# VHH binders against F-box associated domain-containing protein sdz-33 (sdz-33), part 19

Target 1, 300 residues: F-box associated domain-containing protein sdz-33 (sdz-33), of Caenorhabditis elegans (q9u232)
Amino acid sequence: MATVPFPILCLPDFVLQKSLKLMGVVEHLCLSILSKNIKQLIATLKGYPKCFSFKFVPFTSLTVVGERFKHFSFRFDIDESSQNANLRSYTDEGTYITLTVPGFTVKHWIEHVAYVLCRNNSIKLVLWEPNIDEVYEIVKDMRTVEVVIVSSEIQSCHLLKLFPSLRYLGVYKAPISAQILTYNLLHLEVKTKVTLNDILISNCSNFSISGNDVSDKELNFFMRSWIKGSNPRLTKFYIRNSLRVRDPYLETVLFQNIDYIETHKKIYWRTFEISRPDGTKADVMWDPLYNSYFNMTVQH
Key: E = the ipSAE of ESMFold2; O = the ipSAE of OpenDDE; V2 = 0.75 times the mean of E and O plus 0.25 times the DockQ between their complexes.

## First folded at step 9 (VHH)

Design g2 (from a2 with S31D S56R N58K E61K; framework vhh_enristomig; at its last look DockQ between E and O 0.02; V2 from the best seeds 0.00; counts 0 for: pae E 7.5 > 2, placed apart)
Fold by ESMFold2, look of step 11:
Structure g2 (fold): chain B 300 residues (1-300), chain A 122 residues (1-122)
Amino acid sequence: as target 1 above (300 residues)
Amino acid sequence: EVQLLESGGGEVQPGGSLRLSCAASGFTFSDYAISWYRQAPGKQREWVSTIYTGGRTKYAKSVKGRFTISRDNAKNTLYLQMSSLRAEDTAVYYCAAQDYWPLTGSYEYDYWGQGTLVTVKP
């Protein structure tokens, strides 16, 4: 219970800093809740790499990501009435370590972890439930760069207005809207159903689709539209179809009315090149045995 | 072997009540956030309610004030008390457990039940 001296207006003890640098993420968090002086010492360690971002699953978990640390995940235990929260971390021994600070909410923990462990305020959200307003109030002081909508229906215009720094969006088990499709995203990942029209109106740079059965005729139409100038921001387009039996006319249907050059042929995949009239080229990769995926990459 | 088994569905008159149960086995029930989902005929599956570790609860706008989610960790059982039932509550109701640790990169629920049908008569 004895206090450790800390000089007023002085720099932290150098020997204590060396000791702290030998500790891991969990130990730093455990120490950081003991006093504001220890919190400050850990947060200001010179020459110590910080985590650069973290992933937040609202009301469930917080995962820190860094150069010199593995992913560390903490689970929230949230009291129903007070919104007070504890953090738990799983140990290699199969037990939990629980961090408790009287009065701390989820928002307090996010701010504390960001202050102590992180280089910047970048946050990635994984949304299992649709109450985005409460989530926004928790994370509004963070830079939200990625959102994954797992299994919820969220008003698209509201989501996009709340998170103007959004670059990465995943939509897994929820309907996708035209507002999301036309938004200028760096990456859009979709595991829910999409149509040819959805693909044609999309404005993202990287578009990944899985769990869908986009037909070869639809892909042909897409490629012909791309040759004519559609999807001008598209850099990568990837589709992993559900299981399908090989169509012996696949190549004929897929490239119908398209000038192409076959650039590589392997037993498991083939590569083709298509071009716009302005000279812009794209590589198309195709699985000759099972037609299980389609990949188009626009050349720079 | 992980299992989630829903029960308690059936027919009810408008304004009536039902209590659904979801019995869990094969995992540490108390470590999971558990949710109810429903799927009406011809519609997409939609979220109904979640109870988190520590007891925090959340509800869809359409059911808030009428439905109550609860859990009994000693019995490994999730409950949904439904009151003031309406015709639009007719659906197959599913329970689902969230990913224990999202470090796996999985963003899907770890476990789903097979569902129990609730029918509210017109």
Scores: ipSAE 0.013, ipTM 0.478, lowest interface PAE 7.5, mean pLDDT 77
Fold by OpenDDE, look of step 11:
Formats: structure tokens, sequence, C-alpha cells
Structure g2 (fold): chain B 300 residues (1-300), chain A 122 residues (1-122)
């Protein structure tokens, strides 16, 4: 009889299952390391969300968000000499439990947490300010259906190759490359200097810009270009400008040489409709004074 | 002009209840996460609760289970239902609006109200 070091491991499966249902994530993480059987039982347990988002801050923290906002927070304590890592699991009360497994690296922990919580389901992976090369080695084996990368420094040449399921990209401080702009992304968010040309050459469905000061003339040009057929994949274009305009009623520059219909007028924003010759329409919400928003939504 | 106007403050006995409101104007309310903060006399301002654009809510540990944050986007109004009030809940309560960045999950505080005073005393 293989001396099971822990009495709980000797329990019949039906009892063990009942016990596991009463335990928390930390217990599941621990027990799943101790026994393959328990690991399998945990995988069959009801109660874990089917979809998870993994936010990974390289070598620092892992945040897992499930459906209905179930939240799990972990931190890594790495021994720099051995690259072994401990896992700190944080409670809602701000306390934490440290899990130590000899030989476990950050990669091992991420994989283990993913297995226990996601039960081999596909996950949304959010990489926060990653070193792409380093992080790739950690996450390459994860079952991801969607990848979000937020980065101040992006090596553009390999992103799609490394992450074929890349759909969302955030560029914080680094200049945005022409290559990135040509990606068929669902959502591109830019918090760096962007030119009108950058906007025009972008091939994403949703394009969001913040921290820029795009002029009404530039926006006008963009809209005119769109009417002429530019950015054919565009569904949403959002800009939050850094500066507010004092006169929200100065639409003459914004809509110069554009046929438009004003659809809504409020004190703090206005909505317009513009059209392509082919009949495609877009709603333009403009709030230069209070929110400094320009929102263009293509009608489907 | 962008405005956040808090109301509903007053005096209440320990164990009592109070409902605060924050009326928003001058910005697209539905696009913002809205938060309650409070500042007690001689203390630093502290976070109380946030309701996000998707309806998700968060609470400070000190108020969890006692306070409920909600919003009515049609009315551009934020609410804070306070129950089982304690002396330590005495503070000026502020509402704040935060713009949400979907990819980063970050919020920036854009607008603040002037506050409403809540006093819990026997």
Amino acid sequence: as target 1 above (300 residues)
Amino acid sequence: EVQLLESGGGEVQPGGSLRLSCAASGFTFSDYAISWYRQAPGKQREWVSTIYTGGRTKYAKSVKGRFTISRDNAKNTLYLQMSSLRAEDTAVYYCAAQDYWPLTGSYEYDYWGQGTLVTVKP
C-alpha cells in the first residue's frame, strides 16, 4: 500500500469530492500538486467559471478573473539564483498564503493555476508590459483563444507569429510602427503620439487613441478619407484628446466639405451621421468641451 | 459645465441608514466608472466603493456588507445605500467619475463632487 503521506489522500473519491467542494482555491492548488487523482477530481468540480482572463505581469503577479467577476490574485516570489518561485495567493482580506514547491518556476505555477482554475479551458491572456521573448517561453503552451498585449516596448516583427490569436493590442509609450498598424486587430489602443497618417493606414476594426491632440482638421480629413473608402475594416474610431475646446459648436472645421445630418444635440455632446456613396453610414459623436471625445461608429 | 453634485447627507444614529445620491451632468455618465470616497475630520480621503461601466462593484473592507453602490444611467445618478452606520462612518462623502480604458483596465479620475456630510452620532 503506497504510504500516502496525507490521510486525506486515502479517502474514497466520493468523500474526497465532497471535501474538495468545501475547500478554497488555495487548497485545490495544494492538493492538486500532491495527487494526480485529486487533480483530476478538481477538474470535474462544478463552481469554477468556464471562461477566464489571465492577467500576467511578468515575474511579479498573476490575476485571474472569471465570469461574474470572480477574482484571484497571485504574486510570485522568485529566487533569482535558482529561478524557483513561490506563489503567494491573496485573499479578499488582503492576507496571503505562500505555496512552495521545490523546482517550481513561474512557468510551472502559471500552468498549474491555469489547469486548476480553467480545467483545460481556453483562456484570454492579458500580458502587461511584457518582455515578449521572455514571456513567450512562459505562455507559449497555454491554451489561449485571445491575447491582449499592453506594452511600452513592442518588437513588432514577431507578435503575430508568436501570438496568432492576438486580437487586442495596447501601445503605451513606444512609437507605433507601420507594421503594427497594418495588423488585422480587433482592437488597437494607442496612448502615444499618433499622426493622421497612422490613423489612415491602420487596419484594425476598433481604433482608440488617448493622450493625443488630434485637431478638427485632421479629424475632418480622416472622415473625408473614410467617405472615399479608407479604413474599410473600421467599425469604431475613438479619440480622447488631451485638450478641451471651449466652443463645442464649432463644427464648421470638423465637417468642412462633408455632408452630414445632426441626429442629436445635447449640452455636452452632439451626434452626427455621415455616409459613403455606397450607402454605408457612420455615427459621429463629438464632445470637444467636456469629455474631449470623438467617436465614430460605423453602422452595420 | 461638468458637475457632480452629492446629496442625501445628514445626521443619523448608530445603526441607522442613509442614502446618498450623486447627480452628474456635463459628461457621458454611462462611459465612466463612478466611485464614492469619504474624508473624516483630520483623516485622509479614503476610497469607499466603485461601480464600473459594466455594473461591477467593489467595496472597501470597512463598508462591505453594509453599503451598496448603484447607478442609474438614464438619470445620470449614482447612489450609495448605507446601512448599519457607525460612528467611524462620519465623513464628507464625495463622488468621482473615472474614465475606463478597456485594454489596460485602468481608470483615471476626471471629475469630483463637492461632497455631502454624513454624521453618525447618538
Scores: ipSAE 0.024, ipTM 0.352, lowest interface PAE 5.4, mean pLDDT 83
ESMFold2, look of step 9: ipSAE 0.006; ipTM 0.203
ESMFold2 (binder alone), look of step 9: mean pLDDT 79; pTM 0.793
OpenDDE, look of step 9: ipSAE 0.008; ipTM 0.231
ESMFold2 (binder alone), look of step 11: mean pLDDT 79; pTM 0.789

Design g3 (from k2 with S31D L103F; framework vhh_enristomig; at its last look DockQ between E and O 0.01; V2 from the best seeds 0.00; counts 0 for: pae O 15.0 > 2, grease 25.6 > 24.2, SAP .711 > .668, placed apart)
Fold by ESMFold2, look of step 9:
Structure g3 (fold): chain B 300 residues (1-300), chain A 122 residues (1-122)
Amino acid sequence: as target 1 above (300 residues)
Amino acid sequence: EVQLLESGGGEVQPGGSLRLSCAASGFTFSDYAISWYRQAPGKQREWVSTIYTGGSTNYAESVKGRFTISRDNAKNTLYLQMSSLRAEDTAVYYCAAQSYWPFTGSYEYDYWGQGTLVTVKP
């Protein structure tokens, strides 16, 4: 059981509320499974900062994100036949806490944790082994703001049908479809291989690419295409390139046949402004020494 | 406008020490996690160390025990004390400020510095 002293359960509600305000996330979770009255008091506690969101890796773990970027990670111990689940948390001291509620499944736990610990009822869903229909049944009552696809392909039509309010999508190792690229996402993060054509057809507002080797010539083509009107919804475009050997003349390639204004010159970052004919401007930051990053921000 | 300015880079003999500084302005420094990154010639920019708003620190395995990150919120300054320097520590060192986006839980870098070069002579 929890390490919380049993005498706290006998206190008057006013005194108990003051005591609860002195406790942290793990203590609240431990206490919340002891009594429906304690669960209710914690969930409605005034003047106590709740966590902002949690990250769910289906059937594996739940990470609660609280103030000051603190992360509290719990692993599921699931009985395969009954689907009953325990939560287990490990500390830096090499010990762990196991939370058991008879009959609780993974769904019961995420509902409980969200009720007790989180104010936004939001979830970051990380899909490693996706039976997406089963996962949807667990999370359908949550506001899903972010999905990350790590190691398997998910049919784009099905994903978007299940999560019509999807705002942020990450695609790390699975192939990315044209349907995803052309969808009006707020954020698209890609760590899988993309081509120049994939970039040009994309319709997201914020596009982050890493794990790809996008050449200066390809970036030049992209910028010329953007000047001519491509990627009309784009507000932020960020590329983290892999290792490259720098040619001292590479900056000439990047801006070839582009009208620009250099707005700031720092020793390791240079900033530029490019414009569409309609007056729309974009700020470009480029690392001329190592060519590891390209950042373009469109002003709307 | 927001600014992060690195200083303190230079040439050092192997086994030597340097102290890097990153002066911040134009944002509430104490509300941000601040990181050091480095980029060696021909290599991808890599994470070195982070100091969080609560004062806790984290380090890349390659620098643990040799580098110490600290912050002085009164001076809006981040520091990296580097000791026992090796040839592989030669790089441009950058500071970056990052915030927590409450709806996604993602850590995004809001601001980057210009970098300062550290060279450890063979």
Scores: ipSAE 0.005, ipTM 0.201, lowest interface PAE 12.0, mean pLDDT 75
Fold by OpenDDE, look of step 9:
Structure g3 (fold): chain B 300 residues (1-300), chain A 122 residues (1-122)
Amino acid sequence: as target 1 above (300 residues)
Amino acid sequence: EVQLLESGGGEVQPGGSLRLSCAASGFTFSDYAISWYRQAPGKQREWVSTIYTGGSTNYAESVKGRFTISRDNAKNTLYLQMSSLRAEDTAVYYCAAQSYWPFTGSYEYDYWGQGTLVTVKP
């Protein structure tokens, strides 16, 4: 009889389930390593997100964000010779608990954490100056749905091939490439310089630009192009973090040679409706006060 | 040749009404937003109102509720119905059409009329 090292592992499943519901993420991680049964039970527990976020600071740390838990920070203690890794779970007080499993690499830990914290192994990657190929080797067996890249350079074509399930992409530091722009992403967020041409060639459904100053003339051109049939997949385009002073004459530039209807008017918030010849409509919101001076939503 | 010709100006008493017209030719009138501007003696030219291609309108705060801009695309004509006129409304009124180039290094091309004088005095 394999001596069960922990008495809790000998409890009936229904008791274990009740107990597990009262435990935190770290306890789940620990117990799931000790018992396949418990690992399976944890997988059946409600409350874990379908997708969680892995923040990689090049393979030395892991931050997990999910719906069930707000924030967990982990660090890997890697033996360079054996490539074995310990997982350190940090507390809010700056202390940490170390989990040690003989033979576990960083990859094993990531897989384990993903299994415990995400049922379908869908993940969001937040990458800080990463080696994308190395990251891929770690997460290739998972479904990567979201990627945020904070890097000076990215290999966009390579990235898109590596993550075929990619739906959301954030590019915060590197210049945006045409390959990324023309990809059929659900959501693209760019916090680097974006040109009018970039906007026009974009093929994402939801396009968010932050930290960019797109002129009213450029926006006017974009809207005119949209009316003519550009960006057929677009559902939402909006610009954030661009404070603009209220302009009572904004229509003279924004809607030059555009057929529009003003649908809402407040002191600092105005909404307009534009239409394509095929009957498709879009709402255009102008609000300089709330760091979102331009928001276009296509009506469905 | 593009031409904008304002008419309808004249003298009116405070509280009175006046209707200005702007006849356009030489371009596709219906494709353009058309605006009224005014310039009082010794003052800078100021925006009064704009009517856009879809019929939406905008007004300067100083004339809001008193002035009404409208257009007849069939006649290539812009109108400004002025009511409750005040002394401070005294100015030469201009109609204007604007074209914008959207690309970087863009320039604005404006068509202007010669103006029509409106004088509000007792």
Scores: ipSAE 0.000, ipTM 0.179, lowest interface PAE 15.0, mean pLDDT 81
ESMFold2 (binder alone), look of step 9: mean pLDDT 80; pTM 0.793

Design g4 (from l3 with S31Y S106L Y107S; framework vhh_7b2m_4; at its last look DockQ between E and O 0.03; V2 from the best seeds 0.00; counts 0 for: pae E 13.9 > 2, unsure alone 63.8 < 65, grease 30.9 > 24.2, SAP .896 > .668, placed apart)
Fold by OpenDDE, look of step 9:
Structure g4 (fold): chain B 300 residues (1-300), chain A 122 residues (1-122)
Amino acid sequence: as target 1 above (300 residues)
Amino acid sequence: EVQLVESGGGLVQAGGSLRLSCAASGFTFSYYAVGWYRQAPGKQRVVVASIYTGGSTKYSNSVKGRFTISRDNAKNTVYLQMNSLKPEDTAVYYCAAQSYWPLTGLSEYDYWGQGTQVTVSS
């Protein structure tokens, strides 16, 4: 949009800066549309997080999560004939404000929001059954560091190619592929079925799985394999909210043929130290109360 | 001052019953998971029963079906009903309270009682 004759646009920068600091996301979005100068000023404001989370629900909604703004939810009102879209900003009370910019499509809004709110072009994408290619076209110029996939149809290998800067990945519904498992992610969270082989071939530093039924025998094998040198990049492996069929008060199966030192004994958890021949140590935390928690942390 | 005081221990014949009580003071009891541990002579201390703030309970296989843990938050007390006692149950029983966040794996506080002797004769 060209310069709109608003008095606020005539204010000195130092006054604008002070004023902008007192304004919310909606105001920032609006003013940023009106003035390039204001866009720049907003970008210089302190307190913007390095990474914002964008939740895509088949391009009908946008959720922004950041440190400064906490949580903002937007919805698109799309004109199907023209593909123009209005942006609705929802309040905690369930009401919304509609932002209208002539000629703006969903893409335009996403780009604008990303520009205004994502200072360092680092974003987290939460994808709910979206077309990944369409999403990519929108965010391809941004640094995607984290992706959460809530879809069964997304091709994992394609995803990794699209987002080369990806460090964090959550796979909640889609089957996990060997390509993902062997990728050098900083963090991988999987809420689908994971096998022992999957765990063994994983190359992420932090591996989190949930909703799985990995047995103590399998975990024992994993730990033994680790001791022998498997998963060299692993810093943390943990299972959450996954019921295992075992006696929560016995660790004989879990630590069978493993040398360990018990370091902590608590109601909710027990901690054991295991070691590699090279001197590398790991803490293994086991939850005897719920039998749904296993955490292995490699010591550095 | 934080205190856990166990009571109810003693000598009982095999097949008999005891009810242990642990009275808590000096902290918000209802926010803590509580458990009973036991230590037999020459053995390590082991957990026998636990109860979460929400009332969920867990038992060791050795006591499952015989022991029942319960809590009364109004009285800041946790109980261990021990039925069908066996000589193998002979130990010092300890009450413990723990604040734990499962999502982070962080434990905030642990409090222990002084223990109460349970002796089961054959």
Scores: ipSAE 0.000, ipTM 0.221, lowest interface PAE 12.3, mean pLDDT 80
Fold by ESMFold2, look of step 9:
Structure g4 (fold): chain B 300 residues (1-300), chain A 122 residues (1-122)
Amino acid sequence: as target 1 above (300 residues)
Amino acid sequence: EVQLVESGGGLVQAGGSLRLSCAASGFTFSYYAVGWYRQAPGKQRVVVASIYTGGSTKYSNSVKGRFTISRDNAKNTVYLQMNSLKPEDTAVYYCAAQSYWPLTGLSEYDYWGQGTQVTVSS
């Protein structure tokens, strides 16, 4: 006769949820393999990020980050006789556990962890110099909605072929390619260096740039190009610059040769409206004192 | 659509109070650490107060004892109660939500609001 190893399995769902919120990620994973009811409750808990990052390196591993913990990682040990994977979890305190489920492969473990910690098996991939074909074989049955390229020189053409439904792409430390820039993404986030030409050739709907300094002259050229029809799919364009003090009474460079309507004025941010000849309008918001941000939203 | 919207800024006399609000749409704050930042004229943006998912708070030394950060997860809103305001508190206040990847030292997703002006007179 089976023994219930943990009394939490006998509690009402509301009490179970309160109890589970007091536990850490490792405890949640241990409990999630014991009961379908608990697995389902954990998967719906608030307090996790909606999507956990999966870091892939040449020696296949998982790294999971939760708001209850800064970091923990998993290592897979393959049993030669069964070809089953054992998941070893290592905590920040130097204590570890081994989780074993008969019949689980590395792929099963990745899917299980994603289900429990990333609602609806929608995952984010963080790629650090992996074999991209190996990564694809592991995640091809999962709903991959975001990819971040960190310290990787993955071939852009191959990446986009493998993930044709990609909507969100981040490029953090690796050089960004023209193939990525011109791809029809919903959202592109860049934390590596970009040039004015890179901005002009981009074909994403929402473009976020940080960790770069884009000058007023470059933003002026971009806006004039947009007025002439560049970036036809662009809906939102956001730049966060490094802080630079400039004269708050001089705006001649940014709006040189641009017809605009100022729609709102505050000390530290101002909004403007610019238009294409066909009547398409965009709202521009920027920081006139420090050039710390530039935000352009096309009206649709 | 993901947005952070700050409100509650304005002009106030020294010694007065303001309550700033940061409302999120398109995602929930319960999954993020949330902070208030400020940027005074000619200065770099600095953290003022932070609240973590577990409810722990942290304050800069310049505002400790005067400011209180809180969150209402049902309203998807974070607040900054600002008491005993000083002219030195004059700045644009920004709300930010962070989730980060600790191995890289990068903030993986940073959401920032547009800012709300706080001006403390005399």
Scores: ipSAE 0.000, ipTM 0.150, lowest interface PAE 13.9, mean pLDDT 71
ESMFold2 (binder alone), look of step 9: mean pLDDT 80; pTM 0.805

Design g5 (framework vhh_7b2m_4; at its last look DockQ between E and O 0.01; V2 from the best seeds 0.00; counts 0 for: DG spot H103, pae E 12.3 > 2, grease 28.2 > 24.2, SAP .749 > .668, placed apart)
Fold by ESMFold2, look of step 9:
Structure g5 (fold): chain B 300 residues (1-300), chain A 121 residues (1-121)
Amino acid sequence: as target 1 above (300 residues)
Amino acid sequence: EVQLVESGGGLVQAGGSLRLSCAASGFTFSSYAVGWYRQAPGKQRVVVASIYTGGYTKYSNSVKGRFTISRDNAKNTVYLQMNSLKPEDTAVYYCAAESYWPDGSYEYDYWGQGTQVTVSS
C-alpha cells in the first residue's frame, strides 16, 4: 500500500521541492522508506522544519514534536515471533496508517525517524517515566544533542553514567540526590521537596522550582549567600509558589540586610538589582500582591 | 472546567478486588501521561502505576502482578484494576495527568481529588 502513483522525482527541482514542502510529516515518512535516494532527499530538504524533540516510550510509542507545538504520535506494532516492528498512526476516526520496512526493529525506526526529520541526524530525547536500561540499549549508538528525563525513580549514578550528554532534567516525584544537584546541568526543574541547602549546593545554570513553598526568609538567606559567592554557575533561578498570600511587609523580610536598587515598580511585579562585591549583578523580580513567584537572573 | 474525577473506591476484604476509574472533563487524555498515585495516612504520595501516550505501562514493585492500568480513549477514562488487595494497599488513590516540555514550560499538571480505598483484614 506504500506505492507512490506519480513519479515525483521526475519533476524539475523547483517544482519537486515545492511539492515536497506541501506534504506533512507522515507523508514524508511514507516516502522516506521507498528508497535510499528518497530518504536522503527528504532529510536534506531546504527549509525543512527541525525536529525539536522526541517523546519516546520504549517499545510502545514515539511522538515527534515539531515547531509550534505540533506533535505526531506513532505506535510500535511488534511481531513477537520475528521481533520486527511496524510504525503506526491512528486517525481521529480510529483508522490507522502503518509504515512497514522488512527487518526494522524499534531501534531501526528511532534511527530512521531521527535521520529523516532531525537536522544532521541529531536528536533531543524526552523520556517520560522510562526504564533507563531499555532506553539506553535503543539509543546508545545515536548522536544525542540533549536528553531530558522525567521520572518518579532515579538512580543518579547510573543515570549520569549512561547519559553523559544529559543537559535537561525534570524531577517530579523522586527525591533529588546531591549528585544530581551538583552536576553541571543546563537546566534542572524540580517539583519535589527541595531544601535551602539543596538550592545552595546546586551547580546547574537554570534552576526552576514549582510546587514547593520556599519562604521569604529562605529566599533572603539564599540571596545573602549568593552575594557572598554561592552558586557561581547560576544564571537563572525561578520559583513558582502555590500560595496566594498578601503580606504588607514582604519586601522588608525578603531584602533584610541586603543592599538593593529598585529598578521597576508595577502593581503586578517589581524588579530589583542586587550585587556581589566583585561587581556581578542580578535582577530580582517578584509578585508584590500575591507572592506567587520569585525570579532571579544574573547579569552577564 | 478541567477536572479529573476518581471513582470506584470503597471498603473491601483482604484478597478482594476493586476497579478504580479516572475520568477527564474539559480536556482529552490523548497527549498526557496518566498515573495512579496513593497516599497512606501520614505518608508521602507515591506512584503505583502509569500509562503513557501510546499505551506503555509502568508499575511500582509493590503492586506488580496485582494491579493493571488501562485506558479507554473513547470514554476519556483510565482504569486501575486492583486484585489480591492487602491491608497495606489502604490509601487515598489519586489520578494525575502530566505534560512536560524540554524548555521548562508546563502544559498544566492535573490532579484528581482522590478516592478512598480501605482493605480490611
Scores: ipSAE 0.000, ipTM 0.151, lowest interface PAE 12.3, mean pLDDT 73
Fold by OpenDDE, look of step 9:
Structure g5 (fold): chain B 300 residues (1-300), chain A 121 residues (1-121)
Amino acid sequence: as target 1 above (300 residues)
Amino acid sequence: EVQLVESGGGLVQAGGSLRLSCAASGFTFSSYAVGWYRQAPGKQRVVVASIYTGGYTKYSNSVKGRFTISRDNAKNTVYLQMNSLKPEDTAVYYCAAESYWPDGSYEYDYWGQGTQVTVSS
């Protein structure tokens, strides 16, 4: 790339750093293309997140979410013949700026954005694209630690193989497989149907489910199983916005044949402590008023 | 100073009706869920009815269809209309105001001193 002699490139690092702090994302992206030094400086600036979220919508758009910059939307203009891509940055007002780099493909842009705006090149993918293999080809050289699958067409088991560094998985529409459930994820979030068996075979540390109809009887069984040693990696199990069948004023079903200590009693929540024979304890909280959530947290 | 003051309790015959009131002061009443609890002699205190800020109500099975909880935020008052009273309803009734925070902030709950309800056979 012919280094366009920009005067800013001749500035001392301390001056450049001060100037960069006053610039926006688009400026950072532009300058980072011009100089490796600037690229590195930008990547070390305070305020950029350790993980950056990329939302893939059928390879036509990219949404970037970070701590320093709450929301940036990009669109790719792709030349189908050459596969060269321009990056179009949209403003909240609907206007856009186009960034053009000769020879840059969508992959080049994503890699560049990830490097510049994300420390340690760890990324979160929000996938609306059903073709996971195509997405993988674009991001395979990056560290994907979080994935949210919105599409029902994505095979989630294949996803786990593609992203070995995966810590967080969200499955919002696709069916959840046994392979996913038994995987040692740090966090699994499921917004599709989950059965008691699914919960019991889960091997994630943090399991969050919503939109389910898990009954208190089933939860009782789960807790009893936990007490007996099931789900040894579990640190938190949370059901949110789920319709559970019970009388919210009766706790007998939920804690039947379980030794527990009630620690808090409120209108919206009650908290109980349960224990394993080995001394491990968990706090169990549920909403007796709305019957809308169940939260079990293992004490550390 | 936060206060919840119950009123309306008393002696009533089986099949009769009572209306309990709880007047709140010293806090933003409209931001709290409020409920009625009761404690019979030798028994644990149990919730009988609750109402959220948005008006959503819940009832225990034992009082469902007979009791109605309502609130008037302008008057900082919660009510419990008790119809078709039974001897089993005999208890001290308590008013409670509670905040709900999903993030784990559970520090705010207020209780009244209670009002006696006695239902004779």
Scores: ipSAE 0.006, ipTM 0.214, lowest interface PAE 10.3, mean pLDDT 82
ESMFold2 (binder alone), look of step 9: mean pLDDT 81; pTM 0.802

